VH-VL binders against a6w1c8. Designs and how they scored, part 3

Target 1, 192 residues: a6w1c8
Amino acid sequence: MSLSINAVARTQEGKGASRRLRNEGLVPAVIYGGETAPVSISFKDNELLKAVGTPGFLTGLVEVTVEGKTEQVLVKALQRHPSTGAVMHMDLQRAQADKAITTRVPLSFINAAQSEGVSKQGGRLTVESKLAEVRCLPANLPEVLTVDVIKGQLDQIFHLSDVILPEGVELVSLLKGEDHDQPIARIGKSKR
Below, E stands for the ipSAE of ESMFold2; O stands for the ipSAE of OpenDDE; V2 stands for 0.75 times the mean of E and O plus 0.25 times the DockQ between their complexes.

## First folded at step 1 (VH-VL)

Design c15 (framework fv_cosibelimab)
Fold by ESMFold2-Fast, scan of step 1:
Structure c15 (fold): chain C 192 residues (1-192), chain A 120 residues (1-120), chain B 112 residues (1-112)
Amino acid sequence: as target 1 above (192 residues)
Amino acid sequence: EVQLVQSGAEVKKPGSSVKVSCKASGGTFSTYAISWVRQAPGQGLEWMGVIIPIFDTANYAQKFQGRVTITADESTSTAYMELSSLRSEDTAVYYCARGYEYGDYPFDYWGQGTLVTVSS
Amino acid sequence: NFMLTQPHSVSESPGKTVTISCTRSSGSIDSNYVQWYQQRPGSAPTTVIYEDNQRPSGVPDRFSGSIDSSSNSASLTISGLKTEDEADYYCQSYDSSDYSWVFGGGTKLTVL
């Protein structure tokens, strides 16, 4: 809701048209999905650079305003320049209130320093996965998923099943079965 | 433009394994899903499984579970499909195809296909 | 899980309109998007319709897709038929219960 960016509608499409837009300091993008036709748009490169650096922009719902009309979208793909990392193109998918979405949500590990494994047993928390793939309705999309490691002992491994899930949020890997309960963090022996 | 290039045709004996490669170029590899789809002679398309490189995760059709392994090497932008315990009914053209991690987007680019013949 | 059922073959004359159906056996056709692929002999498939009714760049507007919830079916319609439209056509959708993609059996289109 708080994340928003302005875009300009464009009539030119295709690889050649996208190259011309970039020469003007504009980044081409497409909004697609839902019952309406795809819309070609462009972002000012300096505004997009700031937006991409904002936490939640690439993983959460974003409001895009084009000529006074606002749509909620998810960033589904982006193409970066091989050398500079600058965004060259962006695919934005419309969010529909009644359609489940699949996206990546950051994992936050809390209480590591207070765990017995870290505080008393000389361990340290090593994070194996920083993101988890979730499936939920747009209204239920969290900004972050929490893993509480307070009860962690030395050599303890934390799995996706240890993630605290809000109502209406499912982890895609766990929907496939118990054998997909991936390790996401562990308290391992500190080198000191 | 995105291009998927697969390894060449193979002839295998029953009970052996085959590993087919799919090298992606011209686009972002890690944030797209790569599916494997096969087509037996004169038959339709059959989905086998998918790899989502950014999550290092794969999922397989139930029919192939235990026999198929799909992997990805992001450093070479290459996906692999390994099928073990080959049977004559595994004779087919095997395609890789690029899509999104969920089913609401097309397989927008396809490899040229790899013919795998299983015979003794 | 579910199956997608297509007619095995369809024939029509040049300049006419043809419609190919794709019926979902279980669950609503509206619960997931439907894509359509065209495959000519010796070639890999290419997308002609995605997300029920969207057309990729370069695909003529003679190709259109639609959903009919009452018959639990998707349809591919090709108007102004040309000989170059001869191919096998496959519908495809996603099965959320199996986390898998499902293809229809394919329809051979003959233009004569």
Scores: ipSAE 0.000, ipTM 0.429, lowest interface PAE 14.5, mean pLDDT 82

Design c16 (framework fv_cosibelimab)
Fold by ESMFold2-Fast, scan of step 1:
Structure c16 (fold): chain C 192 residues (1-192), chain A 125 residues (1-125), chain B 112 residues (1-112)
Amino acid sequence: as target 1 above (192 residues)
Amino acid sequence: EVQLVQSGAEVKKPGSSVKVSCKASGGTFSTYAISWVRQAPGQGLEWMGVIIPIFDTANYAQKFQGRVTITADESTSTAYMELSSLRSEDTAVYYCARHSGEVYTIGYYYYMDVWGQGTLVTVSS
Amino acid sequence: NFMLTQPHSVSESPGKTVTISCTRSSGSIDSNYVQWYQQRPGSAPTTVIYEDNQRPSGVPDRFSGSIDSSSNSASLTISGLKTEDEADYYCQSYDSSDYSWVFGGGTKLTVL
């Protein structure tokens, strides 16, 4: 997915610089990774708030334009203001088209209400893991991984191996061995 | 194995300030978030704030905004928590705790996996 | 903004099973991971459960965590109770609307 945002390069460093930027309505950030040196940048806070609210911005590839140059990056971390929700700092890792990346992707469980376990057996889906760590080339990065629980029965346990994997996407835990196929959800008896 | 070692107990007068240190050893410091959590005698755990050393940024619980300042010195792998305008109600054990996993993760910081031993701060006249 | 509510105290005899609940006052318990910390008298807290139901290395399998979306609560279950399990237990989650870490009020477990 092609999401973009403009940024301004900055040369300031040190504790006081970040506070000054925020007072100017700017959010400090850093782009790092690859063989190019890290670049300190800033975003306009109103533009960043709109971007952060866009599906896929925090989980997928983002195009950042700095001084006319566009780079593809992943949002690796962000810090928010407790009361305003405003982003206070952002960390962006460069994506290289020919190099595998490792990141965490949200898990989406579909068709629970239509399953026999939920609809006919009085069960309820309990999600035990909300994220999965993936390894793939940047072009293959999904914004979400799906687990289809439609055939789930009461007491069914779903594992990482039940995740529907797109072409070119691997689960890091399963690369370590089959004993790392952790439970991610179950249909259990609802407690009333 | 990462260990957090805090400074020693303090006795302070009302209206003064206290600065508690938390030194990390045995692992990476700068890319992990460090929170400060306090516990008044016989009471529960109360989150005060967090710092991310590599980004030089801190966030605070609303209750402590204006009175608490959390800082870090990457060269000494030490985090600090300074609480000003002390009241008798600030008498508590103050803990630092490291969040598991690097700050280069999307969404939430991981759980608080390593805790300091605690620093007792007594505020009395 | 939400609160996490735990029972003030629970008691059980050695060898039995005890369950400590942690109920979220607003928003879904499934919205954020829940952790459980154990604090013995005079000691700093240690993690017994993280990310709803995961055990750190060294925590015995007698400790387990679960989420019940229908009651909007998390639970810590300790089976085969031993005297060394006597401690205060705290649940903890993240409030994404307030960008803060929220602790439950704590539960004192007495092993009689």
Scores: ipSAE 0.000, ipTM 0.460, lowest interface PAE 13.1, mean pLDDT 82

Design c2 (framework fv_cosibelimab)
Fold by ESMFold2-Fast, scan of step 1:
Structure c2 (fold): chain C 192 residues (1-192), chain A 124 residues (1-124), chain B 112 residues (1-112)
Amino acid sequence: as target 1 above (192 residues)
Amino acid sequence: EVQLVQSGAEVKKPGSSVKVSCKASGGTFSSYAISWVRQAPGQGLEWMGVIIPIFGTANYAQKFQGRVTITADESTSTAYMELSSLRSEDTAVYYCAREGDYYDSEGYYPFDYWGQGTLVTVSS
Amino acid sequence: NFMLTQPHSVSESPGKTVTISCTRSSGSIASNYVQWYQQRPGSAPTTVIYEDNQRPSGVPDRFSGSIDSSSNSASLTISGLKTEDEADYYCQSYDSSNHYWVFGGGTKLTVL
């Protein structure tokens, strides 16, 4: 699918503080990276709210059109008002075909109901982490990473190393060392 | 926990310049606007200007344009306010303050955190 | 380009309610959010009200903010006054035309 959103360019010198833009129904953002200079932009808050609610917008590649030019970017940072949920600021990094990017990808746990731990041993899958941080080239960015728990037994703990990695995709936590292979799910008794 | 820590008090001569620092800790530096506000002894709060590090943008109150420069060093999470051509009436406590702009329950409104203040005394 | 005007001082007895006004000289007070700051002697200001009527964590519910479009004013109301409420109070709003933060002149609250 193609995720896209329109933006308007703004001059760095003339635009002032983020609060001013939000009072005008605009959300400030910056596009940076690559060979082109950083560009200060803003989004209409209603269009951004719809876009942010779309699956894949915060985790995948997004097309941003500003002044008729479309660029492929990743949402690097997003700031929200905690009470209203309104987006207050965005940091967007340009995707370059030959440069690795880091982002967070959803984890999908498959075959839990078919596992011996769940189907025969009275266990239930409890998910402890819903996202994993990946490093890959833009072309290799998956929409989801899967963990196959089909062989899971009661009391089994699944770790980041159990994630099925596509070609060209690395888990950032595992690059940091052995003690960063954190638990992500377990088959255990449901707690009530 | 967010904290803004400013440099120590300074005594300056008329005609010189002063550069006050404001080091942020406990949150991301680049994602927040940092304003500078001064207060002369017994007087009210006066806004001087703001820097938005992530945009590389600084804006100044009309009264201070040409005399004030606000900069940021993202590598040290430090904002600076430099005021030149100092006069006796520039004697004041200078504060940095953060404009809240963040997805955490901490830091969601303007001027949510203030530095402790830096006294600048301009005298011969 | 506007000014925010506050009374220079207000005073009231413990347990009573006090209201501090903040009047915008041009343009609507409702056009931009209003914040209120408390400053005790020798201390940096702290926020007691943000975005017209919201209270930060740790600020007692005795503090409230309101907007009155008919008088073009914001108000800070402190009920059940305590001696520790004695301080200078400043309102603040944003000037969209000039891209400035504007502070009111401040109000000295005396609790006696």
Scores: ipSAE 0.000, ipTM 0.445, lowest interface PAE 13.7, mean pLDDT 81

Design c3 (framework fv_cosibelimab)
Fold by ESMFold2-Fast, scan of step 1:
Structure c3 (fold): chain C 192 residues (1-192), chain A 123 residues (1-123), chain B 112 residues (1-112)
Amino acid sequence: as target 1 above (192 residues)
Amino acid sequence: EVQLVQSGAEVKKPGSSVKVSCKASGGTFSSYAISWVRQAPGQGLEWMGVIIPIFGTANYAQKFQGRVTITADESTSTAYMELSSLRSEDTAVYYCARGYDILTGYEDAFDIWGQGTLVTVSS
Amino acid sequence: NFMLTQPHSVSESPGKTVTISCTRSSGSIASNYVQWYQQRPGSAPTTVIYEDNQRPSGVPDRFSGSIDSSSNSASLTISGLKTEDEADYYCQSYDSSNHYWVFGGGTKLTVL
């Protein structure tokens, strides 16, 4: 499911304009990249706070709608207030259909309870990495990558090479060679 | 202001190894890719490899595979490049450069460069 | 593997406009972002253009970047040329197939 947020176009720039926006509960941001000129926008601070707290917003493709037009972007930089954590400014980079992107995607481990290692051998799945770095075209970016541990036995170690890859998606670590096939989970002995 | 500060010039004999450091200050270190680029006298820029500290992984240009090792110490915000089996043609200025932020997506420009470290290999 | 090819040198008078090309030997120039770096004698490179056409803070708007898919090339254009623009300029892109960063051979800009 794609994440989305509404924005309002801005025509004024400068420190005075940014302070005025923040006083109105708006967070300034810029959409840039691609063949189109940069666009200054603003978000409602309560909507942005909710969006930033949503898994995948800072790591995946986000649909931004401004004046009825929707663009796919990645959050490139985010400036927070040092004491409150409130978002003060955002840089959003346009996703171009023909340019590969690199980002981190959550790993989902399925069928652990049904594996022999867990169900029959008293094991427990321990997740060592919750994210994997992927490279793909924007259209191919998955929201989650699946690791099927159904065949796992006690003491089994799962590696990046065990991740089920959709078409057009590559794991950056695996592209560097076999010595970069890092462990991501294991079924170990349960204390209870 | 983020800056990269490299270790001082080195003079080495053929067959030895050199280890150059690159210390980041004034910003986030672990999530940014750090690349190493060299430049022989009168020559162009040549990419050697990259490390992503948060993953603990490095990748190297084929020409340097087996001779170069890039490491990082997140506790000191320092990246290292070690080049072994030095030859006279390894005489060059070695640069570290900060690339993309892994946590925010896209591969970006090398936006911050170290000042360079001259390594001279002579008998 | 691909190469990025730049002219070895370009020259132009102060106040004029110069354009430096960067041609990709295989695969589309548009498939990966192109960056441009300026290196003055005795100094480390600095970024003048990133992601095809973006300028870092502090880089004058006289510097601009563009992509031309028909010639499979990127271009750096410097208008209102100043003597301090005299430097070596390098283009750079990413080889997704081999996971390497690739630099062009560099162009020496002389302002006469």
Scores: ipSAE 0.000, ipTM 0.433, lowest interface PAE 15.1, mean pLDDT 81

Design c4 (framework fv_cosibelimab)
Fold by ESMFold2-Fast, scan of step 1:
Structure c4 (fold): chain C 192 residues (1-192), chain A 122 residues (1-122), chain B 112 residues (1-112)
Amino acid sequence: as target 1 above (192 residues)
Amino acid sequence: EVQLVQSGAEVKKPGSSVKVSCKASGGTFSSYAISWVRQAPGQGLEWMGVIIPIFGTANYAQKFQGRVTITADESTSTAYMELSSLRSEDTAVYYCARDSEDYGDYEGFDYWGQGTLVTVSS
Amino acid sequence: NFMLTQPHSVSESPGKTVTISCTRSSGSIASNYVQWYQQRPGSAPTTVIYEDNQRPSGVPDRFSGSIDSSSNSASLTISGLKTEDEADYYCQSYDSSNHYWVFGGGTKLTVL
């Protein structure tokens, strides 16, 4: 899905006024990276709240429109108010067609009910990780990564290496070595 | 909690250079800019420059342009300030300070390092 | 470019209230946030006020900040003065024209 949000450019004359900006219902953010200079922007807090609540906004490519120009970005960081949870600031990194990006992608576990562990052995699938960190070119970024648990038996643990990877997609943890092949789900009788 | 820990005191001769380090802990290093401020004995605070790791950019006060270089190593959460062509008037305590996470919209300094005394004498 | 001007020194008795001013020479004081730093003898500065009037955690309610457009100045007010408040105080603001942080000259507070 193409997620989009409008932003307003901030001038250097406005810096040091971020609390006043927030009091006006605006959230400061920065777009950086790529070959273009960093740009300070702001979002309307009601539009940003809706966007942040949309699946894929924090994990996938987002189209940001500033003064009629649209750029593809990734949300690399956001700061929240400690008590209200309101977004106080966002860091957005530009996506370039020829540069690998690193982001988190949702994991989908399929065929649990059809597995012997669940259907015949009284087990239940417990998901321990809902996201995986991937490295790929923007064009290869999947909306979801699939883990097929069809062959799962009772007490089986599934690891990051069990994820079905599309062409051009790597799991960052597995690039660091075999000690980083983390458990992501299990078929068992209790939560772990 | 966040703290900034600086390298130890140094004694340098005129014409040499000094490189002071500032190691950050307890926060996300790349989310903040690091400014450098000096204070000559008995004098006020003087801003020297800033490094903004996420932008990869540094900016320097006019007085120090050409002599100061501020860098950051995100892998070790450490900022560095190097001052060259040292003069006796560069004798001062040098502080690092954590700047706002609003790149291009600064909210001020929230944490300060303990300071590093640099003495320049022949 | 602008300068921030503070009185060189102020003094007041314990339990009283003191106000330290910080005047901007050019452009509006309200154009950029003002911060206040406290430096006790032999110590690094610490923040007592940020963004004109906000207090960091751990700073007593006795410390407050304000801006006054009519005098083009910011003020740090310390009520219920205690001996440990004796320190140098510095104001700071941002110059959008050159992208520099600007410090005031500092004010020595003596609690007699």
Scores: ipSAE 0.000, ipTM 0.478, lowest interface PAE 11.9, mean pLDDT 82

Design c5 (framework fv_cosibelimab; at its last look DockQ between E and O 0.02; V2 from the best seeds 0.00; counts 0 for: pae E 14.3 > 2, placed apart)
Fold by OpenDDE, look of step 2:
Structure c5 (fold): chain C 192 residues (1-192), chain A 124 residues (1-124), chain B 112 residues (1-112)
Amino acid sequence: as target 1 above (192 residues)
Amino acid sequence: EVQLVQSGAEVKKPGSSVKVSCKASGGTFSSYAISWVRQAPGQGLEWMGVIIPIFGTANYAQKFQGRVTITADESTSTAYMELSSLRSEDTAVYYCARETYVEVSGDTYYFDYWGQGTLVTVSS
Amino acid sequence: NFMLTQPHSVSESPGKTVTISCTRSSGSIASNYVQWYQQRPGSAPTTVIYEDNQRPSGVPDRFSGSIDSSSNSASLTISGLKTEDEADYYCQSYDSSNHYWVFGGGTKLTVL
């Protein structure tokens, strides 16, 4: 299941084009990747607001329809207003079925409350990383990666290697070597 | 051309509230962030907060948290800044300013249009 | 959080070059772009420099901006000083730690 959103091809280029788009209530974006030339597009503010608020939009495959043509893309870059956080521009990478993609996927930590470290030893799970960078084919892209912390003890640190990986999914950091097995969570006492 | 026109000067008593308006014309309103900046007599510029009308999200400087409310009416292309519990120290010219999108980087902004300013005088 | 510090005032004769500094108290001055605003007496501010060294349309090339990482400061340079340049100048940058826009204290430029 992929999210869908409509866009319009941009007809104006050059200096001031982005400002004009914003003035028209549009958010500029670009679709790139593959052998096809990049396409400059724009989203309506209201539609994009809804999309951004939808889980998985920023981390999963998205279907973008432009002039009746639909493409699967990933949000690769997002520029936000520095004060409000509103989306001001997006870079969208085309997803090709036969090409591995690299993107960040949300981490879900389960069974923390039932863990010995929390339930018996008075600890709390502290999440240090909410996302993990994965490499996979688009068809294998998970919506979420699960970390089961049921066996967690007090002061235990969970690492990327503790992530339950679906078939065809690799953690980018781990591909770099064992020394890149980064901590992602810890069961510990709360700091006062 | 884009213009920001603010409401007229206000004279207020301590403890009261003031609501300054900023009406935009010459372009769309909803997609641009509007910041509020004040300047006490003989003093420098002080950022108060910002809103993007279409998103309805506002951010405030900590100094004014709980005392300032920034709103926007898309139907009238007007932003508002309300400051409550006024003090003599709040005597200042209050500016609205539009933050423009810088297309080169896509993530930088500056104030490209300013209102003419609204003098708010707080006195007993 | 950081502050931007400017000299209170600078003065110079017409035709000369002046430089106004803007020093960031913490964090790198290069972490966020610096803007400069000109405010003439009785008027609202106007942008003269954005993104450290870019000029909006209508701003003469006599105005230039620079960043010095060694001193953690930005500078506004005005060459060929004119009487019309007499104004207050404010530097501005974004504080990502608290999501605030930060202004310098302002510098009064007097053209002698």
Scores: ipSAE 0.021, ipTM 0.585, lowest interface PAE 4.8, mean pLDDT 89
Fold by ESMFold2-Fast, scan of step 1:
Formats: sequence, C-alpha cells, structure tokens
Structure c5 (fold): chain C 192 residues (1-192), chain A 124 residues (1-124), chain B 112 residues (1-112)
Amino acid sequence: as target 1 above (192 residues)
Amino acid sequence: EVQLVQSGAEVKKPGSSVKVSCKASGGTFSSYAISWVRQAPGQGLEWMGVIIPIFGTANYAQKFQGRVTITADESTSTAYMELSSLRSEDTAVYYCARETYVEVSGDTYYFDYWGQGTLVTVSS
Amino acid sequence: NFMLTQPHSVSESPGKTVTISCTRSSGSIASNYVQWYQQRPGSAPTTVIYEDNQRPSGVPDRFSGSIDSSSNSASLTISGLKTEDEADYYCQSYDSSNHYWVFGGGTKLTVL
C-alpha cells in the first residue's frame, strides 16, 4: 500500500505569494532531482498534517500527484514552525527505479520485555538511535528495520551490526568499516 | 534561554580532517536547522551547509561538496561539521548558527543564535 | 546563483545617519527576505534586521531595513550613529533554487 498526497503546482514565488499561501491554508514544497527541473508545489495544510502523522510518510516512498501526474518521492527535508510545529516547507526528491537511494529508516527493537536484562535484572531498554541510514534501490526500501534484543543482559549495548538486514539493503555506516559500528541501544538501569 | 556552544580551537596538518561540535542548550533541538558558516582571517562570511536533525538531511554549498559532512545527534543536542583533506586555505573561524523559518515560500530562514566560533588552523 | 554586492566601507560622524546597500546580481531582490548581521572584531555575528525590516528584541529602533526594487537593492539604515555601531555589516538572502544561503561581501562602518 502506497502513501499518497495531492499537490497543486505554483508559479508565483516571493514574500507576497508566501503570505497568500499561508492565509489560504497551503504549505509550499519543491520537487527536485531526476532528469526534470525542480517544480514548486503546495499542499493543503490539513491534508499534509494528516499525512506527516502517518507512519512511513517521512521515511518511505510517497506518491505525489500534481495536475494528474503522479511521481514517487522521498521527503528529504521538512521545516517546522519552532513554536507550533506546523509544517512550513518540504523538500521532496524524485526516486528512480534503477538508482540507489540513501535515506533513514526507523529502527524497531523487539523482545525487550522478554529479555533477561529487562524481565529479571531490573533494566530497561534505552534507544539511542531511532533511525538508521540505508542505501538500496527504491523497490527494496523497508518500512522498518528490526533489532532483536531478546538475549540482552543488563548493561548490554546493541550496535548497528545487530540490525536484521533484508536482501538488497546496506547500512551506510557499516560500509565505512567496523570502526563505524555505532551504538544504537542499551539495556540500562531503570530510573527507579 | 538558548545557547550554542562550540568545541575548542584546533591545529591540524594539511591532508588531515577536523570535526567541530556545536551543542545547543535550552529549547527544542530537533525543531531547528543548524547551518555552518566559516570566515577566513580578514575575509567575509561563507556558508558551508546545513543539517535538519529530524531527518538527518544535510545540504552543502557546491565548493565543499565531497569534503564536508554535517551530522547531528539529537540525544545530546549536538551538531557536527567534519571537513576532510584540509588545506592551508581552510584556516578560518567556523561558526554554527540556528535557523528559524520565518517565511512559508521556499526555505528562507534567519539565523537567530550563533555559536561563539571555533578557530581551525591548518599548518605544518 | 546570484551575488550580493555591498560597499567595502562607509563612514559618518556620530549623531548622523548612514545607509549601507546590498545589491542582487540576478533575480529580484524582493524574491527572498533579506537579513542584516553586525560583527565586531573577535565576536560572532548578531542579527540586527530580519525579514527585510524587522528588528529582534534588544536592537534599538535606530536600525531599519528597506527594499528598493528599482535598484534591485536592500538597505540597512542606522540613524543617530553611536561609536558602538562601528562594526562590519553583512546582508544575507536565500537562493531557493539551489537551497543556498548567500552573504554579501560585508561593509566596514567607521564612526567619526
């Protein structure tokens, strides 16, 4: 199931147009990359807020429809209002089926409650990295990467090398060598 | 109140790499973008790149593409700028700056807080 | 890609008014907001004007900004000049097409 959102092309730019878009409940964005020139678009703020809250929208492939044409894109940057958290602008990069992409994928830590470290040693799982940077073809992009902490003891540290990788997916940090196997989680002493 | 505190001055040899840190205190780190700007002795301000921590997304000025890497660690509210293959002309004060988005068109920002600067000297 | 051009230096007496220009080489100056930063020797820059003409808290109303589309320039105006206004001033605008920040070359303001 693909995540999708409708957008409207915009031709006017500058501070006057920006003020108008904001007043009309529209959020500006740009689609760039591939073989086509960048295009300026806008989203309805209510539709975008719902989409951004949907799992996978910010980390996976998204289908954007503009004037009846649909493109697959990745969200590469999202700019929020500091006080309200409202989306102010988005950068969207076109995905090409035969070109490897580099993006961030959520990490899911399973079986923490069943581990000896948590269940019997009074520890709790502390997640230090919520995302991992992957390189793969768009078709191979996973929605989530799993780390199984079932065998974790108190004070155990989990690293990127503990991530279960599907076929065709590489961790960018591990391509740089073993000394880039960064910690991603630990079972540490509970605050209580 | 918000404060950006950078790591201390460094002296590096040509061909080496330097990694400068910028720690934000106060405020919500992930809600802002962090830019890096350098200034060679007696020269003007030169933008190097920016990181948006929520995605780990970075964009770099063309001049620095391939040599600069900007990263962020949200757990410590710290942004990093690493510059490789150092040359004597990389001797400069390096600043981090926090960006507040104040316009909805494009990705225009203004820098609301600046770090104190880190002097990087490249000499043999 | 565009450049922002500022005069290298400007000078004026205490109590008078000075104006520093910032001219955009291609595209309209009005297409993106212009910011102005003040930098004293040995110090990090500080913002004196943002969004063309807005002042941050703590910046005196002697500082003002404006845009002139006919000359394709932004201007920083400082009235009632004081000795502490002596500094380098940089304009800045955003290149939305390339996603680059562009700084002017800077202007050294001398008072007296």
Scores: ipSAE 0.005, ipTM 0.448, lowest interface PAE 11.2, mean pLDDT 81
Fold by ESMFold2, look of step 2:
Structure c5 (fold): chain C 192 residues (1-192), chain A 124 residues (1-124), chain B 112 residues (1-112)
Amino acid sequence: as target 1 above (192 residues)
Amino acid sequence: EVQLVQSGAEVKKPGSSVKVSCKASGGTFSSYAISWVRQAPGQGLEWMGVIIPIFGTANYAQKFQGRVTITADESTSTAYMELSSLRSEDTAVYYCARETYVEVSGDTYYFDYWGQGTLVTVSS
Amino acid sequence: NFMLTQPHSVSESPGKTVTISCTRSSGSIASNYVQWYQQRPGSAPTTVIYEDNQRPSGVPDRFSGSIDSSSNSASLTISGLKTEDEADYYCQSYDSSNHYWVFGGGTKLTVL
């Protein structure tokens, strides 16, 4: 399932244009990459708010429609206001079907409560990394990567190599060599 | 990659003002928050204020409220910090720094790139 | 607003381990991520730790960060100390309620 959102092209830049966008409830963004020049766009604030709350919007491929034409993009960067979490600006990178993309994908750790380390040995899962950087073709981009910790024992450390990878998906750190198989979680004794 | 290039050193008299520029290259400008940080000789880092260029409004540390103005020009990818009513204790190196975007994991903010610094000397 | 308190200086021999503390005066140290910056003489600061315990690319794994809620502090630990680690180190955190960046006072690390 793909996610979509409508946008409006904008040609005005500068302080005055930004104030008018804010007054109209619009969020500025830019689409860049590929062989086409960057395009400045805006999103309706309410539509964007709903979209960013949708699972996979920030980590998956998104269809952006600008003046009746669609582009497949990744959300590459997002500026949020620190106190409210409101999206202030977005950078969108064009995805080309025949070229690999690199992006961060959320990690989901499952079955910790049922593991022997947690259920019988007094351990607690501590997550050390919430994201993993992947490389894949756009069509293969997962919404989330799963780490099944059901076999976890007390004091066990889970690494990037423990991530369940869909076909066509590679972890960027592991491509750099075995010494980049970083810890991502552990089952340890509860601490205060 | 991303680079922040600041204007050159300045010597100013007490009571005057200074305006330091910070030009960004190698990345998106308008959506990145730009902070200004100063460091007096032999002293620590002191945050002065921030602007998000696309929104055009700035937030200032209380110590500098009323004396500092931070602006941005999206067309030139340049941020500016102007400090007025200069005193000898304003002698410092002034840095601009880019704050990171918030990643999908939530609320990550830190300075990922720093300008080279601009020495402002206030002397009669 | 809160303050971040660091020791004024620390020293240690090459090959040893040093820990620099950063204590938050009010509110929990865990409420906002802590960053650590290294500043060599005559240079701009550079990031050595972000998000409490993450290293940017190119920072050696002998640099590590941690949070201790019981002492309300963050720590930068440098193991296998080298003479090139001699620098000033600053902790930093964001006051999201008041929209301010807070720096610690800085710690001068001397490697003897």
Scores: ipSAE 0.000, ipTM 0.435, lowest interface PAE 14.3, mean pLDDT 82
ESMFold2 (binder alone), look of step 2: mean pLDDT 88; pTM 0.896

